# VH-VL binders against Myotubularin-related protein 5 (SBF1), part 10

Target 1, 134 residues: Myotubularin-related protein 5 (SBF1), of Homo sapiens (Human) (o95248r204to337)
Amino acid sequence: SLPVSRCSVALLFRQLGITNVLSLFCAALTEHKVLFLSRSYQRLADACRGLLALLFPLRYSFTYVPILPAQLLEVLSTPTPFIIGVNAAFQAETQELLDVIVADLDGGTVTIPECVHIPPLPEPLQSQTHSVLS
Key: E = the ipSAE of ESMFold2; O = the ipSAE of OpenDDE; V2 = 0.75 times the mean of E and O plus 0.25 times the DockQ between their complexes.

## First folded at step 6 (VH-VL; framework fv_pimurutamab)

Design b3 (from a1 with light chain S32Y S92Y; at its last look DockQ between E and O 0.04; V2 from the best seeds 0.00; counts 0 for: pae E 18.9 > 2, placed apart)
Fold by ESMFold2, look of step 6:
Structure b3 (fold): chain C 134 residues (1-134), chain A 122 residues (1-122), chain B 107 residues (1-107)
Amino acid sequence: as target 1 above (134 residues)
Amino acid sequence: EVQLVESGGGLVQPGGSLRLSCAASGFTFSNYGVHWVRQAPGKGLEWLGVIYSGGNTDYGNEFTSRFTISRDNAKNSLYLQMNSLRAEDTAVYYCARERYYGWGSLDWFDPWGQGTMVTVSS
Amino acid sequence: EIVLTQSPATLSLSPGERATLSCRASQSIGSYIHWYQQKPGQAPRLLIKYASQSFSGIPARFSGSGSGTDFTLTISSLEPEDFAVYYCHQSYSLPYTFGGGTKVEIK
């Protein structure tokens, strides 16, 4: 049977696709701010677990809040890295965040702000990863 | 202002060769991947290939043997060497910038150049 | 390679009408699709990135939707300058491909 961590990783790839997940992986590895949006609390929780599992054996030591309550949205302005999920009903409040990478789990998209630059994987590795997963 | 300007188009005989240039300005050219896209008269857009900041390239399958993309970061310039030209290569050729280098499979194109016309005719 | 099929090939409408343009991918591409406008004698212009995200400076009447294989560009109320050809472009995998285009023309 599949471990729970592998199921969450597989789900993350199904929801966002290979290229998006690789972008989120690189973002988390290089200590950027990652925000997941979904109308489903289950999708938020699963995506956050999946990203954390993908980072193994790296222990994530920054702010990790799979479901951030609406009254704590000010946390998104913190200067430190995070992996946070927010219900998409509050998406308008997240539009002011100029340095946050946004993963829309319902639409299957990842938006990287123009001023955020994620260091790339070496091109041979990225192409190999795409080939293996496609 | 971020700009790309193509040049080097013209009339060439079938079987001939032509080298196109794309001059970049207004951004740090060496940090970006740059692509070639063409459009035959009255037809749609066709992706030709990309060159990354490190000089690696990827091509559309039909172009691997006849077209070569290169760059000169000191001159902020991108090149397309086209050999063994055929009538079906008649098109406007555009260069286009991707959002970040090394990740050419991830991105959209902005800006585009205005294009340079290549006509392959007897 | 991933084939993008745009429909209709031609859309004849009057100013003020809503335009709905379709792009279908031959396999799932998530939201790695982008929309461009091209007027005669001009280079393509980016409108929508990642299926639904408006590019900087693009009028609000342009919107995109869809995920997976079925994508839509909507122009809520056509202006005279919107009569052009529109292309979808997938960046999910190499080689990058474009749809065949939808010409939006004045009726």
Scores: ipSAE 0.000, ipTM 0.496, lowest interface PAE 18.9, mean pLDDT 83
Fold by OpenDDE, look of step 6:
Formats: structure tokens, C-alpha cells, sequence
Structure b3 (fold): chain C 134 residues (1-134), chain A 122 residues (1-122), chain B 107 residues (1-107)
């Protein structure tokens, strides 16, 4: 499991970059809603696994669905924190989400709504992390 | 006016390589995913692959080893590198833009380029 | 991959007649299907998006319907310029796939 987690984390950093991954990490830690979008189910699974691995040894106790079925898109409107992956084909249905951080794995971008405030990593942890991962 | 213009097509021998270009204009190229689609003479449309706005790519299963899609946002250009070409690769090659929706692009293709003809023959 | 089957392969009609084109998906794709028109020597042109939404600038005689696995493109009254090949395309999942096309030709 360790090698798999290592690969998943590395892949996540490769896809989104250090800054974005750290933002997602902090977002998950501070109980924000994180939505991954991709046209690849494998990419969704890997990304969610990667983010979860970064939270180790903390146990993520909120909704975790690496691949959300299209029939359950209403779950995205839940008031509770989550880490959810959704096929990017359904992106249109996610546009109305005002308090969800959206990570586009295909495009390599993270969108943080204006109403969502993610606390940064405290110094010197922030700088050290960037230094080590760069 | 939004426009895509393919170029680089021509005659190439089997086993050869060819690099196609697609020049975009009339829109913010960097915001859009763009696709390559080909059409053999008298045949239907075949999806080759996509490069997303962020630079990631996906390919049809049969093209991952021979074809490479890249982009240069500074030049508003899309590329298709084709290696180990075969006779069955003979086709008109189109570039097509995805729709833009919020962050990134998805779904239908609009517009299409006029296409560039690639002929693989001895 | 999702296979799109278009029928009929060829549709022979006269101007003024109604054309009904079918596209069937190998699995449910909701409404994530799009229709294109291609005339000889030209690139495809988008007609309908998301199964039933008309694209800007497309004549009202073109309409799309369906959901899940069965989709239909309808041309209510064929004009001379409508004789072309029509393709359906799914954007539900990768790899993207197209139907084999339906050729609408003049009788």
C-alpha cells in the first residue's frame, strides 16, 4: 500500500502542482468540500487516493467517493465536507456549486470559490514543503 | 472570428513521421481543450486524442504509442506528432475546439478546422 | 469504449420530405451526444448539442431528441443543402467516439 500511496501522491503533484495540492490538503484538513473532475475514472481514483494519502495518519471521516455515479450528483449539494470525484462530463452540473473547491485534473487547475477561505500552511512548514518538493 | 487552420499534411512513406499543426485565432486559445479527429477517404470520423487547457493529454487506445499531441499557447498552435505511420493512417486530419464552460472546456466540437490530408504510401 | 450505431447507413429522400436519423449507444450516456453535418469536401459542422439543444445559427428544421441510449436527429423538411452525411458523437466518457454516419442523399 505504501508504494501505491507514494505513486498516487506523486501523480497528484505532477497533475496539479505543489501549490494546488497543498491548497487541497489544507482544504481537506479544514473540512472543506473538494471536488475532483476528470474524464478519466482512473485519474479520479488516483487523485482522491493521493489526497487521502497526504492526510495520513489522520483518518478522513467525511464523505469520500472517488467516483460519484451520475445518479448521485445531488450529493454535491450536501452541507458536510467531502472528497468526491466526478466525471468531467458532468461539469455543467457543478457550476452552481458556490462553496466547493473544484480541481480539474485534466486541465491541471484548482478553482477556489470566493466564499471559501483555505488557511495556508503555517510557516516555516509552508516554505519547507515547497523547498522539499521543488 | 474563431478559426482553426490545419497544416503539415502531405505524402509520407510507411514507417515515416509527420508533424501536423493547427493554428488557432479569434479566441483565447489557452483556455480551451483541443482535439484531433481524422477521417479516412470515404469513411467516418475517428477521435485521436485531446490536449486540455492545462496541457494534459488523452488518446485513443490505438494511438498512445505512435501519436503525441502538444500545444504552444504562445503561438496559439496545436500539434500532432505522428510516428511509425501506416497506410491505414491515410486520412484528413482535423483539429477541433471544445466548448468553453467556466473552467476548462468540454463536450462538443466547435469549430472544426478545414482539415489537412495525410497520405501514407510507398 | 462506447459504441454509437447510426441507422440507416443511407437515407434516400426528396426535398421537402422528413428525415429521421437514429443513433444508438452501447450504454446509457444520458444526453451527452452531439450531432454534426458534413458536406463533401468540408469539415463537420455542429448541429445539435446535448441531444436536443439547437446550436446557434442552425435552421429550425433541425431538431434532436432522445436520452439514455436512443437518440434521433430529425430534419422536418429537407432542403437541397441538407443532403449530407450526419454523425453523432458522445462526450460521456473517453475515448470519444462517433457513429458511423448516415448519408442523406437525394432520391
Amino acid sequence: as target 1 above (134 residues)
Amino acid sequence: EVQLVESGGGLVQPGGSLRLSCAASGFTFSNYGVHWVRQAPGKGLEWLGVIYSGGNTDYGNEFTSRFTISRDNAKNSLYLQMNSLRAEDTAVYYCARERYYGWGSLDWFDPWGQGTMVTVSS
Amino acid sequence: EIVLTQSPATLSLSPGERATLSCRASQSIGSYIHWYQQKPGQAPRLLIKYASQSFSGIPARFSGSGSGTDFTLTISSLEPEDFAVYYCHQSYSLPYTFGGGTKVEIK
Scores: ipSAE 0.395, ipTM 0.824, lowest interface PAE 1.6, mean pLDDT 92
ESMFold2 (binder alone), look of step 6: mean pLDDT 91; pTM 0.933

Design b4 (from a2 with light chain S32Y S92Y L94W; at its last look DockQ between E and O 0.10; V2 from the best seeds 0.00; counts 0 for: pae E 7.9 > 2, placed apart)
Fold by ESMFold2, look of step 6:
Structure b4 (fold): chain C 134 residues (1-134), chain A 122 residues (1-122), chain B 107 residues (1-107)
Amino acid sequence: as target 1 above (134 residues)
Amino acid sequence: EVQLVESGGGLVQPGGSLRLSCAASGFTFSNYGVHWVRQAPGKGLEWLGVIYSGGNTDYGNEFTSRFTISRDNAKNSLYLQMNSLRAEDTAVYYCARERYYWSGSLDWFDPWGQGTMVTVSS
Amino acid sequence: EIVLTQSPATLSLSPGERATLSCRASQSIGSYIHWYQQKPGQAPRLLIKYASQSFSGIPARFSGSGSGTDFTLTISSLEPEDFAVYYCHQSYSWPYTFGGGTKVEIK
């Protein structure tokens, strides 16, 4: 009964919490690398759809692969921005990525590398976004 | 060749406990996640859970409180500890290997063991 | 939890006939569906992975198709060894689930 985009956004907030989702939103807007990890392919697909839905009407023009096959993990070393999901069974192969923001959907955490800086939203936009999504 | 062999099945009373074993051979056991799947007589297959190469586990619904999956990599063995057994736990219990990340996806089971029968009856 | 509904429950056919087995998922699961054959007293055997990809050593008469919610296993010309129960299995979401099975039996 619920539209798919609204379900995916709601689920993303439920899995990661408001603070983490806003960080990922800002990261995507500022052309950073976002990696989702989960043992569930459904969670990967939902999270990627949810993040894209938050970006609407902005067009995401970089690499978008909700479920990346293990055979293609070298794509994560690309110099360009991305939103990619990988099954957490391959988490060890993602530990050497120094400039990738990692969202662990199963643990509910977002890890931002020390060398990555994400600009905050201007306060009026941050407050408005928080109230709409609460 | 690659083999999995279950053992430890038998007759047990309701409320009892039983420990199943799965012996692995023909592959590097420590590199693979291994699963338990059961099949009640005349019924279909039901996934119970997995233990990963690193030792973490995930369980299907209704199994986390009574069943524990463990492994001993030095002995190439997988275990299923079942407590507080009920009549509905009567089934053939299979162990099954997932593919390890070096060889591709973790999505399907090959090989399966031949199964061990557990009967829970008064 | 994703429910897989297999139909028919029983398929009574003669050797040489074509068998068509259906599996329907309660939500879209892409191509994360796998097919197994199980003979009496034996463990399941993998036939088809990812909806349509034959596993190594599987006879060409076995094929799979479909994506999303509707999947089909086809046996183009039944041989005596093919009379068994067939299960679909989804790996899209935890917990993994299986269909209830389709028994392919001799008329």
Scores: ipSAE 0.026, ipTM 0.659, lowest interface PAE 7.9, mean pLDDT 85
Fold by OpenDDE, look of step 6:
Parts: sequence; structure tokens; C-alpha cells
Structure b4 (fold): chain C 134 residues (1-134), chain A 122 residues (1-122), chain B 107 residues (1-107)
Amino acid sequence: as target 1 above (134 residues)
Amino acid sequence: EVQLVESGGGLVQPGGSLRLSCAASGFTFSNYGVHWVRQAPGKGLEWLGVIYSGGNTDYGNEFTSRFTISRDNAKNSLYLQMNSLRAEDTAVYYCARERYYWSGSLDWFDPWGQGTMVTVSS
Amino acid sequence: EIVLTQSPATLSLSPGERATLSCRASQSIGSYIHWYQQKPGQAPRLLIKYASQSFSGIPARFSGSGSGTDFTLTISSLEPEDFAVYYCHQSYSWPYTFGGGTKVEIK
């Protein structure tokens, strides 16, 4: 189990970069909505698993759906925090979400809406984390 | 006019390497994902891989070890580095632009280049 | 990967006749299927996007339909320039895949 989590975390960093992953980590910790997009379901599953692993030993208690069926896209409008993966084919439907952090795993980008403020990791934890992960 | 022009094709021996180029014009190249697709003589189309606007790449499973896609936005150019070439790699190689959408997510191919022929033979 | 199966492999028709080409996906892909035309010695050309949306500059005789797993490209009345190979392509998931193609040839 531990090796699987390690691999998932490593993949997440490779796909999004250290800065973006730390942003998502902080976002999840501060109860923000995180949406992963990819045209690979395996990539979605791995990314969600990776982010969840980073939160260990904290137990994530909000909505967690690594692969959201297209029929349930309305769930993205929920007022509660979540970590959700969606096929990037449905990216258009996600553009109207004003309070959701969107991570494009394929393109390697993270979009944080203007109204969303993610607190940074406090120093020296921020610098140490960058140093260790680099 | 939006245009893609492939070059670099030719004859190469098995085990050899070849680098193809695709020159883009008529659009903001850096905003688009671009793909490589090949077609063996008398056969169908085969997707090779993509490079996103941000530089990330994805490949067909059978090409990840031998093929590398890269881009130079300053030169409006796309590249395909092919190593350890085999006879079955003989094909016309096309570059194609995918539809620009938001973060660079794309769907259909338009336009296509006219292709460059690669022949792998001893 | 998603497999696209096109049928028939070859379609022999005369000018003026209706052509119906099929593309079936191994799993549901919604409407994320696109059709291309390829003439000998030329690059593929986009005809239909998202199963049924006509691309700019494409003659009205070309139309697409379908959703989920079954898709159809229809040429209402074949013109001499329509005799070519047609490919379907899915953009629903990686890796992108193409159908094997349908060759529309003159009878």
C-alpha cells in the first residue's frame, strides 16, 4: 500500500510540478474544492490517490470521487469541499465553476479562481518542502 | 491562413534515427496542442502522440520508448525524434493541430500537414 | 484503449447514390467522434466534428449522427469528388484512436 501511494504522489509531482501540488495540498487542507481533469481515467485515479496520500495522516472527510460519471457533473456545484476527478472531455462544463480549483493533469496546469484564496505553507516549511522534493 | 508543413522524412536503415519537423504558420502556435499521426502505405491512420501547449506530452503505448515529441514555440515548430527505427515505422508522418480550448484541451484535428514520408529499409 | 470499428471496409456506389458509413466504439464516448476524408495522395480533411456538427466549408450533403457507441456518416448524394477513404476518430480518452477506414469507391 505504501509503495502504491508513493508512486501516486511521485506521478502527481511529475504531472503538475511541486508548486502546483503544494497548492492543491494546501487547498485540500483548507477545505477548498479541487477538480482534476484528464482524458485518462488511470491518471485521474492516481492523481486523486496521490493528493489523498499527501494528506496522511489526516483523514479526508469530504466528498472524494476519483472518477465522476458524466451524468453527475451537477455534483461539482455542491457548496461543500471535494476532491473529484472528471474526464477532461467535459472541460467546458467546468469553466463556469467560479469557486473550484481545476487541475489539468494532461496539460500540467492548475487554475485557481480569483475568489479562491489558498493560504501558503508557512515558512520554513514551504522552503524545506521545495528543497526536499527538488 | 493556418498551415502546417512537415519535413525531415527520407530513407533510413533499421536501427537508425530520424528527426521530423513541422513548421506552423497562420496562428498562435504556443496556444495549441499539436499531434503526430502516421499512415503506413495502404493502411489507416495511427496516432503517435501529442504535445500540449505547456510542453507536456502523451504517447501511444508502443511509442513511449522510441519516440519523443518536442516543440519550439519561438520557431513555431514541432518535432518528432524517432529512434531505433524499424521497417514497420515506414509511413507518411503527419502533424495536426488540435482545437484550442481553454487550458489547451483539444478534440478534433484541423488542419493537417501534407505529411512527410519516412522509409525504413536496409 | 477505445477501439473504433468502421464498416463496411469498402463501399462501392455510383454517383448520385446515398452512402452510409458506420463507426462503432468499444465503449460509450458520448459525441466525441470526428470524421475525416482522405483522398489519394492527400492529407486527411475534417468533415464532421462531435458526431453531427458540420465543419465550415463542407458541403451540405455530408452529415453525421449518433451518440454513445454507434455513429454514422452519411453522404446524401455522392459526387465524383466524394470517392475517398473516410476515417472516424475519438477524442474521448487517451490514447486517441482512429477507425480502420471505409473506402468509398466508384461502382
Scores: ipSAE 0.824, ipTM 0.925, lowest interface PAE 0.6, mean pLDDT 93
ESMFold2 (binder alone), look of step 6: mean pLDDT 90; pTM 0.923

Design b5 (at its last look DockQ between E and O 0.58; V2 from the best seeds 0.00; counts 0 for: pae E 13.5 > 2)
Fold by ESMFold2, look of step 6:
Structure b5 (fold): chain C 134 residues (1-134), chain A 121 residues (1-121), chain B 107 residues (1-107)
Amino acid sequence: as target 1 above (134 residues)
Amino acid sequence: EVQLVESGGGLVQPGGSLRLSCAASGFTFSNYGVHWVRQAPGKGLEWLGVIYSGGNTDYGNEFTSRFTISRDNAKNSLYLQMNSLRAEDTAVYYCARERYYWGSLDWFDPWGQGTMVTVSS
Amino acid sequence: EIVLTQSPATLSLSPGERATLSCRASQSIGSSIHWYQQKPGQAPRLLIKYASQSFSGIPARFSGSGSGTDFTLTISSLEPEDFAVYYCHQSSSLPYTFGGGTKVEIK
């Protein structure tokens, strides 16, 4: 309803594509860890805001840090779900995260670790949602 | 071999427009961010901007209003649309590939050979 | 915007001599600095990445050092092909910036 919310959602789909955004949406709904990486602080903030907007009207109750400073990178090792953005300059410090889904906003990719399973939407709904969003 | 080749340079009048192209070969173009960098005659290098593999762009502060970077992955091509050209835009224009490691923008390899743009009456 | 100041602007040396090129950043950039060589009529060529890491195929006489704001490119013994312009480039934050260059020319 808010112009900012619509813009952030549109940006998220443009940055990552429909399939990737649906994966992140399902990951957030199923209590997984989502890490956004970008060299752009604005892109980090927009992506985190966009994912939250997709979850509306659900209230996200876990750790939400759109821009995590380098001094607090240990937060990424928490056992709880999160939506966190980190500047890609610190990408090397994130390589040992075995259970974190990584969305590279600069490259337009989402990497899901082998040990992480994200349930898809039920097939009729997933196909209908993809068709509507495409 | 990994290669970038710029084209479309030439003489253009002040206030005019020009579209530069950069053709990529020898690598999977769609996986990489690609940058434009220019160099005025006898001067240093100036970063203009980037288009990421996902299609998003970032620009140097002075270029956001006059220059547009785009790509066509099916044609392995990068483009720079330049509008409202001025004499100070006279330069060699290079395209350059970023290192691909999760979209890291750390350093450039390779560079194209450059294409010369001259803005004068 | 991070300003990179290279010094000297011109370094006149003979083959076999040691060249020391400086690059200073206006704020800390860690080790996110890269060095390029450019010969007349050619595109830049990557020499050193991340302050001190030699790029593939670069001769051992090229080395880099420094962190934070002060960085150095060293050419231990100049060869005829080393007379060129050298640029530093920071990738710590957007917009990316280059230094003004150091021309290494034959004395």
Scores: ipSAE 0.000, ipTM 0.556, lowest interface PAE 13.5, mean pLDDT 84
Fold by OpenDDE, look of step 6:
Structure b5 (fold): chain C 134 residues (1-134), chain A 121 residues (1-121), chain B 107 residues (1-107)
Amino acid sequence: as target 1 above (134 residues)
Amino acid sequence: EVQLVESGGGLVQPGGSLRLSCAASGFTFSNYGVHWVRQAPGKGLEWLGVIYSGGNTDYGNEFTSRFTISRDNAKNSLYLQMNSLRAEDTAVYYCARERYYWGSLDWFDPWGQGTMVTVSS
Amino acid sequence: EIVLTQSPATLSLSPGERATLSCRASQSIGSSIHWYQQKPGQAPRLLIKYASQSFSGIPARFSGSGSGTDFTLTISSLEPEDFAVYYCHQSSSLPYTFGGGTKVEIK
C-alpha cells in the first residue's frame, strides 16, 4: 500500500504544487475543513488519498468522504473538520461555505477563506520540506 | 466585449501537424478555463479538451495521444497542437470560454467563430 | 462517458408553433445540462444553463426543464429566426459530451 500512497502524494503535489499541498496538510492537522473539487471522480479519490497519506502515521479521525454524493451536500455545513471530495458540477452549492478550504483539483488552486487561518509549518521544517520536495 | 477568435486552420495532408490559436479579449483570460470543440461538416459538436485557469488539462479519450492544449496568459492565447492528423479530423474547430464562478463552471460562453481544418491528400 | 440522446433528430414546424426538444442522459446528471443554438455558418450560442436557468439576452420564449436524466428545451412560439440546430451539453463528468442535436426546420 506504500507504493500506492507514494504515487498519490506525488500526484497531489503535481496537481496543486508544494505550497498548496503543505497548506492542506497543515489545515488537516489543525482540524480545518478541506473540500476537494473536481470534475473527475478519480481525481477526487486520488487527491483525498494523497492528503490522507501525508498524514501518516497519524490516523485521520474526522469525516473522510472522497466522493460525496450530491444528495449529501448538506454534510458540508457540519461544524466538525472533514476531508471531502465533491464533483465540481455542484460547485455552486458550495459557495456559501465560508469556513471551508477549497482545493480545485482541475484548476490547480487552493482557496483559503479570510476567516480561516492555517498555521504554517514551523521553521526550519517549512524550508526543509520545500527544499526536499523541490 | 468578450471575444474569442480562432486561427491557424487550413489544408493539411494526412499524418501532418497543425497548431491552432485562439485569441481572447474583453475579459481576464487567466481566470478562465477554455475549451476546444470541433464540428465535422454536417455533423454535431465534439468536445476535444480543456485547459483550466491553473494550467491543468483534460482531454477526450481519443485525443490524449495526438492533441495538446496549452495557453499563454501573457498573450491571452489558447492553442491546440494537433499531430498525426487524419481525414476524420476535418472540422471547424471552436474555442469556447468556460464561465468563471469561484473557479470554473461548466457551460461555454462565448464561442469563437471557428477555424476550418481540412485533412486531405 | 455520459451519452446524451436528443430527440427528435428533426422537428418540422411552422412559425408560431410550440417546439419541444428532448435530451436524455445515459445516467443521472442532476441539472448539469446546457442548451445551445446553432444557425448555419455560425458558432453555437448559449440558450439555457443548468437545465432551466435563463441567459441574459435570450428571448423569454426559450425555456428549459428537467432533472436527472430527462431534459426538455421548449420554444413557446417559434419565430423565423429560431429555425436552427439545438444541442444539449452535459458538464456533470468528464469527458464532456454533446447530444446529437435537433434540427428545427420550417414546415
Scores: ipSAE 0.268, ipTM 0.766, lowest interface PAE 1.6, mean pLDDT 91
ESMFold2 (binder alone), look of step 6: mean pLDDT 91; pTM 0.927

Design b6 (from a1 with heavy chain G33Y; at its last look DockQ between E and O 0.61; V2 from the best seeds 0.00; counts 0 for: pae E 3.9 > 2)
Fold by OpenDDE, look of step 6:
Structure b6 (fold): chain C 134 residues (1-134), chain A 122 residues (1-122), chain B 107 residues (1-107)
Amino acid sequence: as target 1 above (134 residues)
Amino acid sequence: EVQLVESGGGLVQPGGSLRLSCAASGFTFSNYYVHWVRQAPGKGLEWLGVIYSGGNTDYGNEFTSRFTISRDNAKNSLYLQMNSLRAEDTAVYYCARERYYGWGSLDWFDPWGQGTMVTVSS
Amino acid sequence: EIVLTQSPATLSLSPGERATLSCRASQSIGSSIHWYQQKPGQAPRLLIKYASQSFSGIPARFSGSGSGTDFTLTISSLEPEDFAVYYCHQSSSLPYTFGGGTKVEIK
């Protein structure tokens, strides 16, 4: 599974960029809600897998759903942390989420709500990470 | 007024290359998804690819190796680079905007450009 | 990919008649389907968004319905300017796809 994880991580960095991926990494570590959006189910699966791989060797113990069915969108209102992928076609139903970090995999953007504060990686770890990955 | 204008179409030989342009007015490309769609004479609409607001791109499976979508923000224009052209690439090529919805896109096309005709023939 | 099948391919009617156009998706897409009208020598024009929502400036005689896999575009009473080709389109998943189109022609 190592090659698959490596590819997923690389793809995630290519899709969102180093800064955004590190933000999501820190968000997941600090028990924030992370929502991936895309019109590609494969992209959703890969992105969630990639983020999970970055957390290794830590085991993610919260809600993890790479592809959430449209019928279960209410799950996004849960007060607990999660990593969830949703088809971007349902983004209208997710816009009201005020405390969820939204990663648009297609657009390559990450939206962090004002009420959400993700701690940055401490220096020099942040700079070193940027240097190594760039 | 929001408008898209395609240009660059013309006659090209098989195996040749051509770059189409799509100029936007009334809006900024970087805030929208913009698609290329073509239509062969007397045929239906065929999706070619998209450039997202962040600059990423996706293509139809049959076009990934030959077609490239790019953008010039300074000129507020998009491009479709077509290589290794074939007779079956003969079509009217449209650019179309996918509507923007704050932090995301809406999934219908509006407006469309008038299209530019590409003819691939020896 | 999601295949959209439109039927009939050609619909011959007279002005004033009701037109019913079908679009079937190969898998459920909820309401993420849109309808376009195209006249000869022109670019497509958006008619209906999200299966049933009329686009701004579109005459009330145009309406859309359906969800899941089966969708319908209805023209309650055909006007001379309505004779054109109509396409359904989905953007729910990549790659985006169009139906084959239905040509509404004058009988």
Scores: ipSAE 0.648, ipTM 0.884, lowest interface PAE 0.7, mean pLDDT 92
Fold by ESMFold2, look of step 6:
Structure b6 (fold): chain C 134 residues (1-134), chain A 122 residues (1-122), chain B 107 residues (1-107)
Amino acid sequence: as target 1 above (134 residues)
Amino acid sequence: EVQLVESGGGLVQPGGSLRLSCAASGFTFSNYYVHWVRQAPGKGLEWLGVIYSGGNTDYGNEFTSRFTISRDNAKNSLYLQMNSLRAEDTAVYYCARERYYGWGSLDWFDPWGQGTMVTVSS
Amino acid sequence: EIVLTQSPATLSLSPGERATLSCRASQSIGSSIHWYQQKPGQAPRLLIKYASQSFSGIPARFSGSGSGTDFTLTISSLEPEDFAVYYCHQSSSLPYTFGGGTKVEIK
């Protein structure tokens, strides 16, 4: 439970860095689409759990699929928010998604499409969050 | 000229450790995934693992407990730390570049280094 | 993990003959297979990527085919410099694996 959640959160910060994780956190809070990519199914599961744990005590009520099978890639075109992981073997199917924030867990990058606006945390909260997480 | 050069091989006793290096030149090392592959004398190729541009690693089934892959992007260098060495670890060790392009990776290996020989014997 | 089985282990042919090398995967890997040539005392060299795509600078006599589980490397007319061991490599899923190799010997 708590030890597992703390490990997943720490791993997420190690994989992507503070700035990228805070961007994903804000994206999830503002009901954006978040896609994780990795060659490792374990990294996909851990990252999705880490982001969900970071949202606590908020309950995530949209589509949450830590490992999306290839047969269901059409879900990525849904108009509703999601947190989804896809194996990097299917990365080509994700390159044309215009409104999806992509976190590449292998490359350590987060790509925010030009047409997507993620509101920042209110300045006092952002500073407090950076201080706690630093 | 794109080049990879391994070093640090040699003779080591069973139970010992070695740190292999792979020096990269002619490309932006920090943007690429790099791999270790070994070949025992007279045998085939065996994939050991990869380190990604973001610093994560994945390993072959038997190597996660004894081998550690790391990189130093400031030195354009890839490393393989090998501990608790056994006779079956005797091999030529190659580093190989996987070409990373955009979001995807180009999963083949080019170039390869020339290899460094590790001999584990008492 | 995905096992790649190469056959034959050794292929003895004369210059000018056609060589056909097989690689079979233990489960479907689409076209995520690559072929390498290794000459004695040298590092492997990429020939064919993604089953059938020739790598830059590779002679036209080298070609690849197949998808799913059954893959073939063909050398249409053997040259003396083609004496080597050939390996297939799958990149469909971790851990990445190689076949056991096919040694092409020129009679």
Scores: ipSAE 0.325, ipTM 0.776, lowest interface PAE 3.6, mean pLDDT 87
ESMFold2 (binder alone), look of step 6: mean pLDDT 91; pTM 0.935
ESMFold2, look of step 7: ipSAE 0.303; ipTM 0.768
ESMFold2 (binder alone), look of step 7: mean pLDDT 91; pTM 0.937
OpenDDE, look of step 7: ipSAE 0.365; ipTM 0.803

